# Designs tried in a protein design chat: VHH binders against Mucin-19 (Muc19). Part 16

Target 1, 175 residues: Mucin-19 (Muc19), of Mus musculus (Mouse) (q6pze0r851to1025)
Amino acid sequence: STCHVYGEGHFRTFDGESYSFDGLCQYTFLEDYCGQENGTFRILIESVPCCENGLTCSRKVIVTFQDQNIILQDGKVTAVQTAESTDCRERSANLYSIHTVGLYLIVKLLNGIILIWDKYTKVSVILDPSWQNKVCGLCGNNNGDLKDDFTTRHSSVAAGALEFANSWKTSQECS
Below, E stands for the ipSAE of ESMFold2; O stands for the ipSAE of OpenDDE; V2 stands for 0.75 times the mean of E and O plus 0.25 times the DockQ between their complexes.

## First folded at step 5 (VHH; framework vhh_7b18_3)

Design f06 (from d03 with G55S R97A; at its last look DockQ between E and O 0.91; V2 from the best seeds 0.00; counts 0 for: pae E 4.0 > 2)
Fold by ESMFold2, look of step 5:
Structure f06 (fold): chain B 175 residues (1-175), chain A 120 residues (1-120)
Amino acid sequence: as target 1 above (175 residues)
Amino acid sequence: QVQLVETGGGLVQPGGSLRLSCAASGFTFSSYDMGWARQVPGKGLEWVSYITSGSSTKYQDSVKGRFTISRDNAKSTVYLQMNSLKPEDTAVYYCAAGEYLWDSSGFDYWGQGTQVTVSS
């Protein structure tokens, strides 16, 4: 299953629903918390506008996975462990791996989630079938059913993309 | 079904310019990466340039600074502007499309090619 976003907020969910949303805040792209405390990861995205014209110049991606914060920004990746340990070289190999191939930066998490970024506006996530029915966010719920792909943060099914996508904003004070 | 149609090839003098176009149909153009490859006589197929659906670009070293790839999602068309052409640029140029263009693999669709000839 693949979910992606590109350009001026053109999304395709894991279940194949396509929609456009030009939000300028930070949003939950994908997570397994889904309203509970027992989640294991979050992937957040935000559009970085060009200068003063409002077009998307790039995207910032924030991945939280166990005690790691992995930040994709400005064509680069930075990983920060929340523990006080500064010796992260072997932990990085155990928890995630980073590869650069052609135009793409690829982050593979130990849990089998693959994040792909073209260092510009295109962000993709690949899940194997074991994640079915276990995720939520702008990428939908990965249950194979297009009828409930617009499930909001509050577990209701929105009539349209705007209500759905705005429910996944991470800060109420934005905009 | 999917179709990629290249146009804009032809004969040009060394130092000249040419603009190739590739019109796409049968898939959601705006969500696909696009690229150009060329078949140089006797040398095999080589990649020339890529552009992602997110507008990130890459060029092979021999054309960097001379060729420019661009796309127009409203017209479902990708372009290759070729400047300062040399005889070694003589080839059949192919348009290609794929979800992710890592290298020469990962392409889902190919065009039939357009001939570019650079000679005096």
Scores: ipSAE 0.261, ipTM 0.655, lowest interface PAE 4.0, mean pLDDT 83
Fold by OpenDDE, look of step 5:
Structure f06 (fold): chain B 175 residues (1-175), chain A 120 residues (1-120)
Amino acid sequence: as target 1 above (175 residues)
Amino acid sequence: QVQLVETGGGLVQPGGSLRLSCAASGFTFSSYDMGWARQVPGKGLEWVSYITSGSSTKYQDSVKGRFTISRDNAKSTVYLQMNSLKPEDTAVYYCAAGEYLWDSSGFDYWGQGTQVTVSS
């Protein structure tokens, strides 16, 4: 299953729902927390406007996976290890891999998640089947049902894309 | 059904310019990567330029600085502005589409091609 966003906020969820939303805040693109205290990964996205106009020129992506923070920005990938990691750091070397294929940067996580970025506005996430009904965010819940793709952060189903997307802002202060 | 129709080819003198257009239909254009390839007589197909659905672009080294790829999603059209044309640019130019253009093998759909001839 694949979820992607491109251009001025055109989304396609894992279940195939298409919608448009162009917010300027930081949003949860995909995570497995889904209202729980415990989760294993989080992917955040931010639109980066062009300097000369109001269009989206790029997207910043932040991947939090275990003790790793992977940042996709300005055509580059950087990784920062979090200080709170009490686990053997030797595992960090195998937690993810980065590849460049054509125009794309590809981040493969050990948990079976693949992130694809064209270094601009196109961001895609590929999930293996094991993630069925185990995720949430702007990409939907990947449960095979289009009717509930707009499941909000509050576990309700939004009536529209705006309500849905706004629920996944990382900060409610951002408007 | 998917269609890619190239236009804008022709005969030009060295140093001249052409603008190729590719009108696409039968798929969600805005979500696809688009590209141009060319085939010189007696040679294999080579990629010329890519543009992703996210507006990232790539060019073959031989055309960098001379060619510009762009797209108009509202018109479902991809363009190739070719400036400072050289005899070596003579080829049939093909429009192509793919969901993800990883490389030349990433093209899923192809046009019929348009002839570009650069000659004195």
Scores: ipSAE 0.776, ipTM 0.892, lowest interface PAE 0.6, mean pLDDT 92
ESMFold2 (binder alone), look of step 5: mean pLDDT 84; pTM 0.847

## First folded at step 6 (VHH; framework vhh_7b18_3)

Design g01 (from f06 with Y100W W102Y; at its last look DockQ between E and O 0.03; V2 from the best seeds 0.00; counts 0 for: pae E 13.7 > 2, placed apart)
Fold by ESMFold2, look of step 6:
Structure g01 (fold): chain B 175 residues (1-175), chain A 120 residues (1-120)
Amino acid sequence: as target 1 above (175 residues)
Amino acid sequence: QVQLVETGGGLVQPGGSLRLSCAASGFTFSSYDMGWARQVPGKGLEWVSYITSGSSTKYQDSVKGRFTISRDNAKSTVYLQMNSLKPEDTAVYYCAAGEWLYDSSGFDYWGQGTQVTVSS
């Protein structure tokens, strides 16, 4: 399964729903928490505007996975362990890998998630089949049912993309 | 719904051959560049080869002369002929597709992968 966003907020979910939403806040692109405290990862996205008014020039992607923060920003990938981590770098290096394929920067997580970024606006995520029915966020729930792809953070099915996407905002104080 | 489905993986002995196929749907196949990447155990994801919509090809250095990429636009299928296989070629092989509007090497869609294992 593949989910992607590009340009001025053009999304395609894992289950094939397409919608447009170009919010200016930070949103949950994909996570396995889904209203629970026992999740293992979270992928957040932000649209980064041009100095020119209103257009999206790039996207910032933040991945949390096993005490790692992997940040895709400004054309580069930065990984930082939390202040609590004292493990050897060799163990941290086994949690993810980073490669370039053509113009794309690719991050493969140990949990079977592949994140693909063109260093600008396009972000794609590929899931192993093991993640079926286990995820939520702007990418939908990966359950094969288009009727509930607009499931909000609060487990209700939104009537349209705007209500759905705004429910995945990570801070209510952002406009 | 875009779909890329890889087939043709399996177990082969060193020096053997396999042909991978990737059936594509949900987009205008003849307008897209197609390619293969592989996930090598312990080494991450690396590109293998791509073929442009105009049928120009490129290969990573370690597979030049052994692997051949081709496409059949009528069947919406891209192939990877893999000859003289080595244990180092053991990986999950992913099919990929990219829109020409970005550039000839950008890939937007990826398959779920097929396992290739080379061992005696």
Scores: ipSAE 0.000, ipTM 0.217, lowest interface PAE 13.7, mean pLDDT 76
Fold by OpenDDE, look of step 6:
Structure g01 (fold): chain B 175 residues (1-175), chain A 120 residues (1-120)
Amino acid sequence: as target 1 above (175 residues)
Amino acid sequence: QVQLVETGGGLVQPGGSLRLSCAASGFTFSSYDMGWARQVPGKGLEWVSYITSGSSTKYQDSVKGRFTISRDNAKSTVYLQMNSLKPEDTAVYYCAAGEWLYDSSGFDYWGQGTQVTVSS
């Protein structure tokens, strides 16, 4: 299944729910923590406005997986190992791979998650079936039921897209 | 039913300009990558320009700096502004759409094409 965000905040969840939201904060696009402490990955997104008109021109993506932080920004990818890791770069290199295909930058994680970025506003995540009902965030919960895709960070179902998206802010200080 | 309808082609002198439009229907336009290709009679199809649903763009080297691709999602239309036209730009121009533009094979739909002729 695939989750998409593109343009000025158009989303399509894994279960096929479509909604629009164009906030200016950092949001949890996808994770497997879902209120627990034993998660394994987190994908965050931020809108980057155009310098000229303030419209969303790009999306910054931050992938946290194992001891790696992968940052997609300014048309390129940067990988940063966490300070807590004592492993060499060779080990880290096996946790993910990066590919450029056409206009797209593709990040493949060892856990089977594929992230696709057009280096601008289009971000997609592809999950294999093993991730069914094991994720949360703006992409929904991937449980095959789009009626509960608006499950918030607080495990409630939001009435609308705005409430849903706002619940997935990484910080409540921004709007 | 998916439809891509090209307009804006015609005859123009070298150095002139044309603006092609492609009106799309039958699919969620905003989520698709769009592009333009052209074909000269007796030659193969060549890509001209692409634009993703995220507004990333790519141009063939021969048209860089002269052509500009853009899209209006509200109108479900993709455009190709062609400036400084040359005789070698003469071709039938086709509009194309695909969900993912990894390569030319990523396009799923094609228009019928519009003739562009650059001649003195």
Scores: ipSAE 0.778, ipTM 0.892, lowest interface PAE 0.6, mean pLDDT 92
ESMFold2 (binder alone), look of step 6: mean pLDDT 83; pTM 0.837

Design g02 (from f06 with W102Y; at its last look DockQ between E and O 0.78; V2 from the best seeds 0.00; counts 0 for: pae E 6.4 > 2)
Fold by OpenDDE, look of step 6:
Structure g02 (fold): chain B 175 residues (1-175), chain A 120 residues (1-120)
Amino acid sequence: as target 1 above (175 residues)
Amino acid sequence: QVQLVETGGGLVQPGGSLRLSCAASGFTFSSYDMGWARQVPGKGLEWVSYITSGSSTKYQDSVKGRFTISRDNAKSTVYLQMNSLKPEDTAVYYCAAGEYLYDSSGFDYWGQGTQVTVSS
């Protein structure tokens, strides 16, 4: 299954729900924590406005997986190792791979998650079937039911896209 | 039914300009990558330009600085502004659409094409 965001905040969840939201904060695009402390990955997204008109021109993506932070920004990918890892270079080579295909930057994680970025506003995440009902965030919960895709960070179902998306802000101080 | 309809082709003198339009229907336009390819009679199809659903653009080297691809999602239309046209730009121009455009994966849908002729 695939989740998408593109343009000025057009989303399509894993279960096929479509909605629009163009917030200026940092949001949880996808994670497996879902209120628990023992998650394994988190994908955050931020809108990057154009310098000229303030519209969303790109999306910054931050992938946290194991001891790796992968940052997609300014048409580039950077990886930052957490201070807790002593063998960062060798470990990182086994945790993810990066590929460029045409305009797309593709990040493949060891856990089977594939991230596709056009280096602008288009971000896609592909999950294998093993992630069914094991994720949450703006991409939904991937449980095969689009009616509950607006499940908030607080495990409630939001009435609309705005409420849903706002619940996945990484900071409440951001508006 | 998916449809891509090209317009804006014609005869123009060298150094002139044309603006091609491709009106799309039958799919969620905003989520698709759009592009233009051209074919000279007796030659193979070559890509000219494409634009992702995220507004990332790519151009063939031969048209860089002269052609500009853009899209209007509200109108489900992709455009190709062609400036400083040269005789070697003469071809049938095709509009194309695909969810993802990769180096080894082309577009899924194609228009019927529009003739562009650059001649003195």
Scores: ipSAE 0.805, ipTM 0.903, lowest interface PAE 0.6, mean pLDDT 92
Fold by ESMFold2, look of step 6:
Order: C-alpha cells, then sequence, then structure tokens
Structure g02 (fold): chain B 175 residues (1-175), chain A 120 residues (1-120)
C-alpha cells in the first residue's frame, strides 16, 4: 500500500482517501506508536515554504528508526545516531539503505517500509503487507476501510480533514 | 477512458522552437508524474524529460538547456518547450503518465504521439 503527499499539501492515504492540508508545523506522517510507548519508528514531515511567495518549495522528512535519526532535507540525506552502544562493538549494518533512481531518493528500512522522495515536494511511503492495522498518522491507518481513515491522534474519527490533520501536529507550540 | 492528447508538433527549421502540449483526462492529473518520450528513426523509443507531481524535473543529456518541461495542474496539461531544435530531434513525441517515472518503463498511460520534423 502507498501513501503520498505532493505540492501544496495534497495527500492520498494508504486506503485511498484524498485530502488537502497546508499546515506549516511538523506532523506525524506515519508511525507505529499510535498512542503507545512500544513503537519502533516515526516518520515526521514539514512543508518548507519559499520565502518569496509562501508556496511549498520542498519538504523536510525526519525518520526515527531504532537508534537512527534520518533526515531528508535540502535534497540530501543525513543520518545521526541517537544513542551510542556501551555494551558491544557491533554496529547495526543494513538497518536501512539509501538509493537514487532517476530523480527519486529511496530509503529502504529493514522493517519493510520504503520511503520515496523526489527531493522536492513529493514524499511517498510504501508499506509491506505486514503493517496492516499497525500504523497511524496523516497517511491513515492502513486497515482497508475508507470510513475511518480520518482517525485522529486521540483515536476518534474526525468529521473532516482539517481536524484530522491538525491532531497529528507534534508540537502545540507551533501555530 | 484515459486520454493523453498531444498537440503542437510540426515542421520547423533547425534552430527553431516548438511547444508541445499534452491534455490529460480520465485520471487525477495532479497526483501523477508526467513525461515525454520520443521515437527517433533508427533508435527506437527513448525518454526525453519528466516532471513529478512534486515538480521535480529531469532531462536527457542531449536536450538539457534546450528543452523545458512544465505542467499546469489546473488545466490538466503538461508542456515541452523545445528550443534550438536540431535535425536529430526529429521524432514522434509521446506524452506519458505514471505514478513513479524512473525511465520509459514506468509509464502507465501513453498518448498517440505527435510528429516533430526538423529540416531545411
Amino acid sequence: as target 1 above (175 residues)
Amino acid sequence: QVQLVETGGGLVQPGGSLRLSCAASGFTFSSYDMGWARQVPGKGLEWVSYITSGSSTKYQDSVKGRFTISRDNAKSTVYLQMNSLKPEDTAVYYCAAGEYLYDSSGFDYWGQGTQVTVSS
């Protein structure tokens, strides 16, 4: 299943719901925490406006996966380890891989999640089938049911896209 | 029911310019990558340029600096501005659409093509 965002905040969820949302904050694009502490990843997304006209010029994507903080910004990818190992001199090889195909930068995570970025405004996520019913965020819940795709961070079904999308804001200090 | 209709082809002298247009219908234009491919006599089909739904662009090396791809989502139309045309640009130009265009093999939909001839 595939979710994407492009342009001025035009989204299509895993289950096929399309909506527009032009928020300027950081939002949860996709995660498996969903109100619990036992998650394994988060993908956060921000729109980066052009200074001159307020249109979206790019997107910043932040992937938290295990001890990695992978940042897609300004056409490039930077990875920062969030913790050091104190027990063993073993490094996690192949936790993720980064490829370029045409204009697309592709990040493949070991957990079966593929992130695709055109280095501009189009960000897409493809999920392995094992993630059915296990995710939440702006991409919806991937349960095959369009009726509950607007499930908020608080597990309620929003009446519209604005309420739904704003519930996924990561910081209340942004306005 | 999906249609891609190219216009703007024709005969042009070397050094001249043409602007190709491709009007799309039957799918959500704004969410698709769009592109142009061409069938060059003797070489077969090759990609020319594409533009993502996120407005990122790519060009074949032989046309960089001379061709410009653009899109107008309100009109469901993609354009190819071709400047400084050479006889080697003579081909049938096809409009194409796909969710992820990596090369010619990623196109889901194709137009019928428009002839561009650069001579004399």
Scores: ipSAE 0.041, ipTM 0.536, lowest interface PAE 6.4, mean pLDDT 82
ESMFold2 (binder alone), look of step 6: mean pLDDT 84; pTM 0.845

Design g03 (from f06 with E99Y; at its last look DockQ between E and O 0.68; V2 from the best seeds 0.00; counts 0 for: pae E 12.2 > 2)
Fold by ESMFold2, look of step 6:
Structure g03 (fold): chain B 175 residues (1-175), chain A 120 residues (1-120)
Amino acid sequence: as target 1 above (175 residues)
Amino acid sequence: QVQLVETGGGLVQPGGSLRLSCAASGFTFSSYDMGWARQVPGKGLEWVSYITSGSSTKYQDSVKGRFTISRDNAKSTVYLQMNSLKPEDTAVYYCAAGYYLWDSSGFDYWGQGTQVTVSS
C-alpha cells in the first residue's frame, strides 16, 4: 500500500482517499504509536517554503526509528545517532539502507517500511502487508475502509480534511 | 474522460526552437506525473523527459541542456521547450500521464501526438 504527499499539500492515503491540506507546521505523516506508548517509529513532515513567494519548494522528512533520527532535507539524507556513539561510520548499519533510483532517494527501514523522496516536494511511503491496520496519521489508518480514513489523533472521525489534518499537528503552538 | 492534447509541433530548421504544450482534462492534473515520449521513424518509442507531481525532472541524455519540461497546474498543462533542434529530434511527440514514482513504464494515459520535423 502507498501513501503520497506532493506540491502544496496534496495527499493520497494508503486506502486511496485524496485530499488537500496546505499546512505550514510539522505533522505526523504516519506512526504506529496511535495513542499508545509502545510504538516503534514516527515519520514527520514539514513544508519548506520558498522565501521569495511563500510557495512550497521542498519538504523536510524526519524519521524516528529505534535510536535513530533520519532526516531528509536539502536533497540529502542524514542520520543522527545517540550522543553516546563515538563512531559515525556505522550509521547505515542493519537498521536501514539508502538508495538512489532515477529521480528518487529511497530509505528502506528494516521493519518493512520504504520511504521514497523525489528530493523536492513529493514524499511517498510504501508499507508491506504486515502493517495493515497498525498505523495512523495523515496517511490514514491503512484498514481498507475509506469511511474512517479521516480518523483524528483522538480516534474520532472528522467530517473534513481540515479538522483531520490539523489534529495531526505535532505542536499546538504552530498555527 | 481522460484526454491529453498536444500542440505546438511543426517544421523547423536545424538549430531552431519549438514549444510543445499538452492540455489535460478528465483527471486531477496536479496529482499526476507527466512526461513526453517520441516515436522516431524506423525506431521504437523512447522517453524524452518527465516531471513528477513534486516537480523533480529527468531528461534523456541526448536532450539535456536543450529541452526543458515544465508544468502549470493552474492550467492543467505540461510543456516541453525544445531548443537547438537537430534532425535526429524528428518524431511524433506524445504527452503521457501516470502515477508511478521513478520510471516511465507506468504511464497509463497518452495523447494523440504532434509531429515535429527538423529539416533544412
Scores: ipSAE 0.000, ipTM 0.268, lowest interface PAE 12.2, mean pLDDT 79
Fold by OpenDDE, look of step 6:
Structure g03 (fold): chain B 175 residues (1-175), chain A 120 residues (1-120)
Amino acid sequence: as target 1 above (175 residues)
Amino acid sequence: QVQLVETGGGLVQPGGSLRLSCAASGFTFSSYDMGWARQVPGKGLEWVSYITSGSSTKYQDSVKGRFTISRDNAKSTVYLQMNSLKPEDTAVYYCAAGYYLWDSSGFDYWGQGTQVTVSS
């Protein structure tokens, strides 16, 4: 299944729900924590405004996977290891791979997650079937039910896209 | 039914400008990557420019700095602004659409084309 965000904040969840939201904060696009302390990955997204008109020109993506932080920004990818890593270079080589195909930068994680970025506002995440009903965030919960795609960070179902998206802010201090 | 309809072609003098439009229907335009290709009679199809649904753009080297691709999702239209036209730009220009543009094979839909002729 695939989740997408593109343009001026158009989302399509894994289960096929479509909604629009263009907030200026950092949001949990996809994670497996879902209110638990034990998660394995987190994908965050941020809108990067255009210098001239303030419209969203790009989306910054931050992937946290094990001891690796992968940052997609300004048309480039940067990998940073956390302080917990003892053997940095060898570990990173086995945890993910990066590919460029056409206009797209592709990050493949060892856990079967594929991230596709056009280096601007289009971000896609592809999950293998093993991730069914094991994720949460702006991409939904991937459980095959459209009715609960707006499940918030608080495990409630939001009435609308704005409420849903706002619940996935990484900080309540931004708007 | 998917449709791509090109307009804006015609005859222009060297150094002139044209603006091609491609009106799309029958699919979710905003989620698709769009592009322009051109073909000279007796020659192969060559890509001219691409624009992703995220507004990433790519140009053929021969048109860089002269052509600009853009899209209006509200109108389901992709444009190709062609400036400083040269005789070698003479071709039939085709609009194309694909969900993901990995390469030229990524395009699923094509228009009928519009003739662009650059001649003194």
Scores: ipSAE 0.789, ipTM 0.901, lowest interface PAE 0.6, mean pLDDT 92
ESMFold2 (binder alone), look of step 6: mean pLDDT 83; pTM 0.839

Design g04 (from f06 with Y50L L101F; at its last look DockQ between E and O 0.84; V2 from the best seeds 0.00; counts 0 for: pae E 4.6 > 2)
Fold by ESMFold2, look of step 6:
Structure g04 (fold): chain B 175 residues (1-175), chain A 120 residues (1-120)
Amino acid sequence: as target 1 above (175 residues)
Amino acid sequence: QVQLVETGGGLVQPGGSLRLSCAASGFTFSSYDMGWARQVPGKGLEWVSLITSGSSTKYQDSVKGRFTISRDNAKSTVYLQMNSLKPEDTAVYYCAAGEYFWDSSGFDYWGQGTQVTVSS
């Protein structure tokens, strides 16, 4: 299943719901915590506006997975490991891999999550079917039911995309 | 029905310029990657330039700095501005669309082509 965002915040969820949301804060694109402490990853996104016209010029992506913090920004990818390791580069190769194919930068995580970025505004995530009903965020819950795709961070179903998407903001100080 | 219609081809002298346009209909243009490919006489089909739905671009080495791809999602149109044209650029130019252009094999839809001829 695939979720994506592009341009001025045009989303398509794993279950096929399309909506537009142009927020300038940091939001949870996808995670497996979903209100619990036992998650294994988070993918966060931020829209970066153009200085000249206020439209979205690029998208920053932050992936937390195990003790790795992988940042996709300004056409580049950087990774910072917080846990001590005897070989950080070798450990990175065992936890995730990074490839460039055509216009796309691809990050494959050991847990089977594939992140795809065109180095600008288009971000996509592909999940193996084993992730069914185990995720949440702006990409929806991947349960095959469009009626609850707008499930907020607090487990209520929003009537519209604005309430849904704003519930996934990671900081209330941003508006 | 899906249509990709190229316009703007023609005869031009070396060093000249042309702007190709490709008008698209029958699909959600803004979510698709777009591109231009060309059929050079006596050779196979080769990609020229690509632009993602996120506006990232790529160019074949032989056209970098001379050609510029752009898109106007409101008009469902992709453009190829071709400057400093050379006789080697003579080809039939095709517009193409696909959901994800991993390489030239990812095109779902193709236009009928427009002839570009660069000669004195």
Scores: ipSAE 0.202, ipTM 0.620, lowest interface PAE 4.6, mean pLDDT 83
Fold by OpenDDE, look of step 6:
Structure g04 (fold): chain B 175 residues (1-175), chain A 120 residues (1-120)
Amino acid sequence: as target 1 above (175 residues)
Amino acid sequence: QVQLVETGGGLVQPGGSLRLSCAASGFTFSSYDMGWARQVPGKGLEWVSLITSGSSTKYQDSVKGRFTISRDNAKSTVYLQMNSLKPEDTAVYYCAAGEYFWDSSGFDYWGQGTQVTVSS
């Protein structure tokens, strides 16, 4: 299953729901926490506006996986190890891999998640079948039911895209 | 039915300009990567320019600084602005579409092509 975001906030969830949202805050694109404390990964996205016209020119992506923070920004990837790890380099090598293919930067996580970024506004996440009904965020819940793709952070089903997306803001102070 | 229809080709003098258009239909245009390739008779197909659904662009070295690819999702159209044209730019130009353009692969659809001739 694949989830996409591109352009001025066009989304396609894992279950195939399409919607548009162009918020300027930080949002949970995909995670497995879903209201629990024992999650294993989180992917956040932020729109980066163009300096010239205010349109979205890029998307910043932050991947938290284990003790790794992977940041996709400005056409580059950076990785930051949390202070809890004593052997940062060896752990990083085993937890994820980074590839550049054509216009795309690809991050493959050990947990089977693949992130594809065109270094601009196109972000895709590919999940293997083992992640069925185990995720949440702007990408939906990947449960095979299109009707409940707008499940909010509060485990309710939003009536529309705006309500749905707003529920996945990482901070309520951002508007 | 998927269709890619190229327009804007023609005869132009060296140093002149042309603007190619490719009108797409039959698929979700905004989610697809688009591109232009060209072929000279008797030679192989070569990529000219690519644009992702996220607006990332790539150009062949021979056209960098002269050609500009752009897209209008509302019109389901991709464009190729060709400036400072040279005789070596003479070719049939093809529009292509794919969900992901990787390393000159991933193309799902092709147009019929439009002739561009640069000659004195």
Scores: ipSAE 0.800, ipTM 0.902, lowest interface PAE 0.6, mean pLDDT 92
ESMFold2 (binder alone), look of step 6: mean pLDDT 83; pTM 0.835

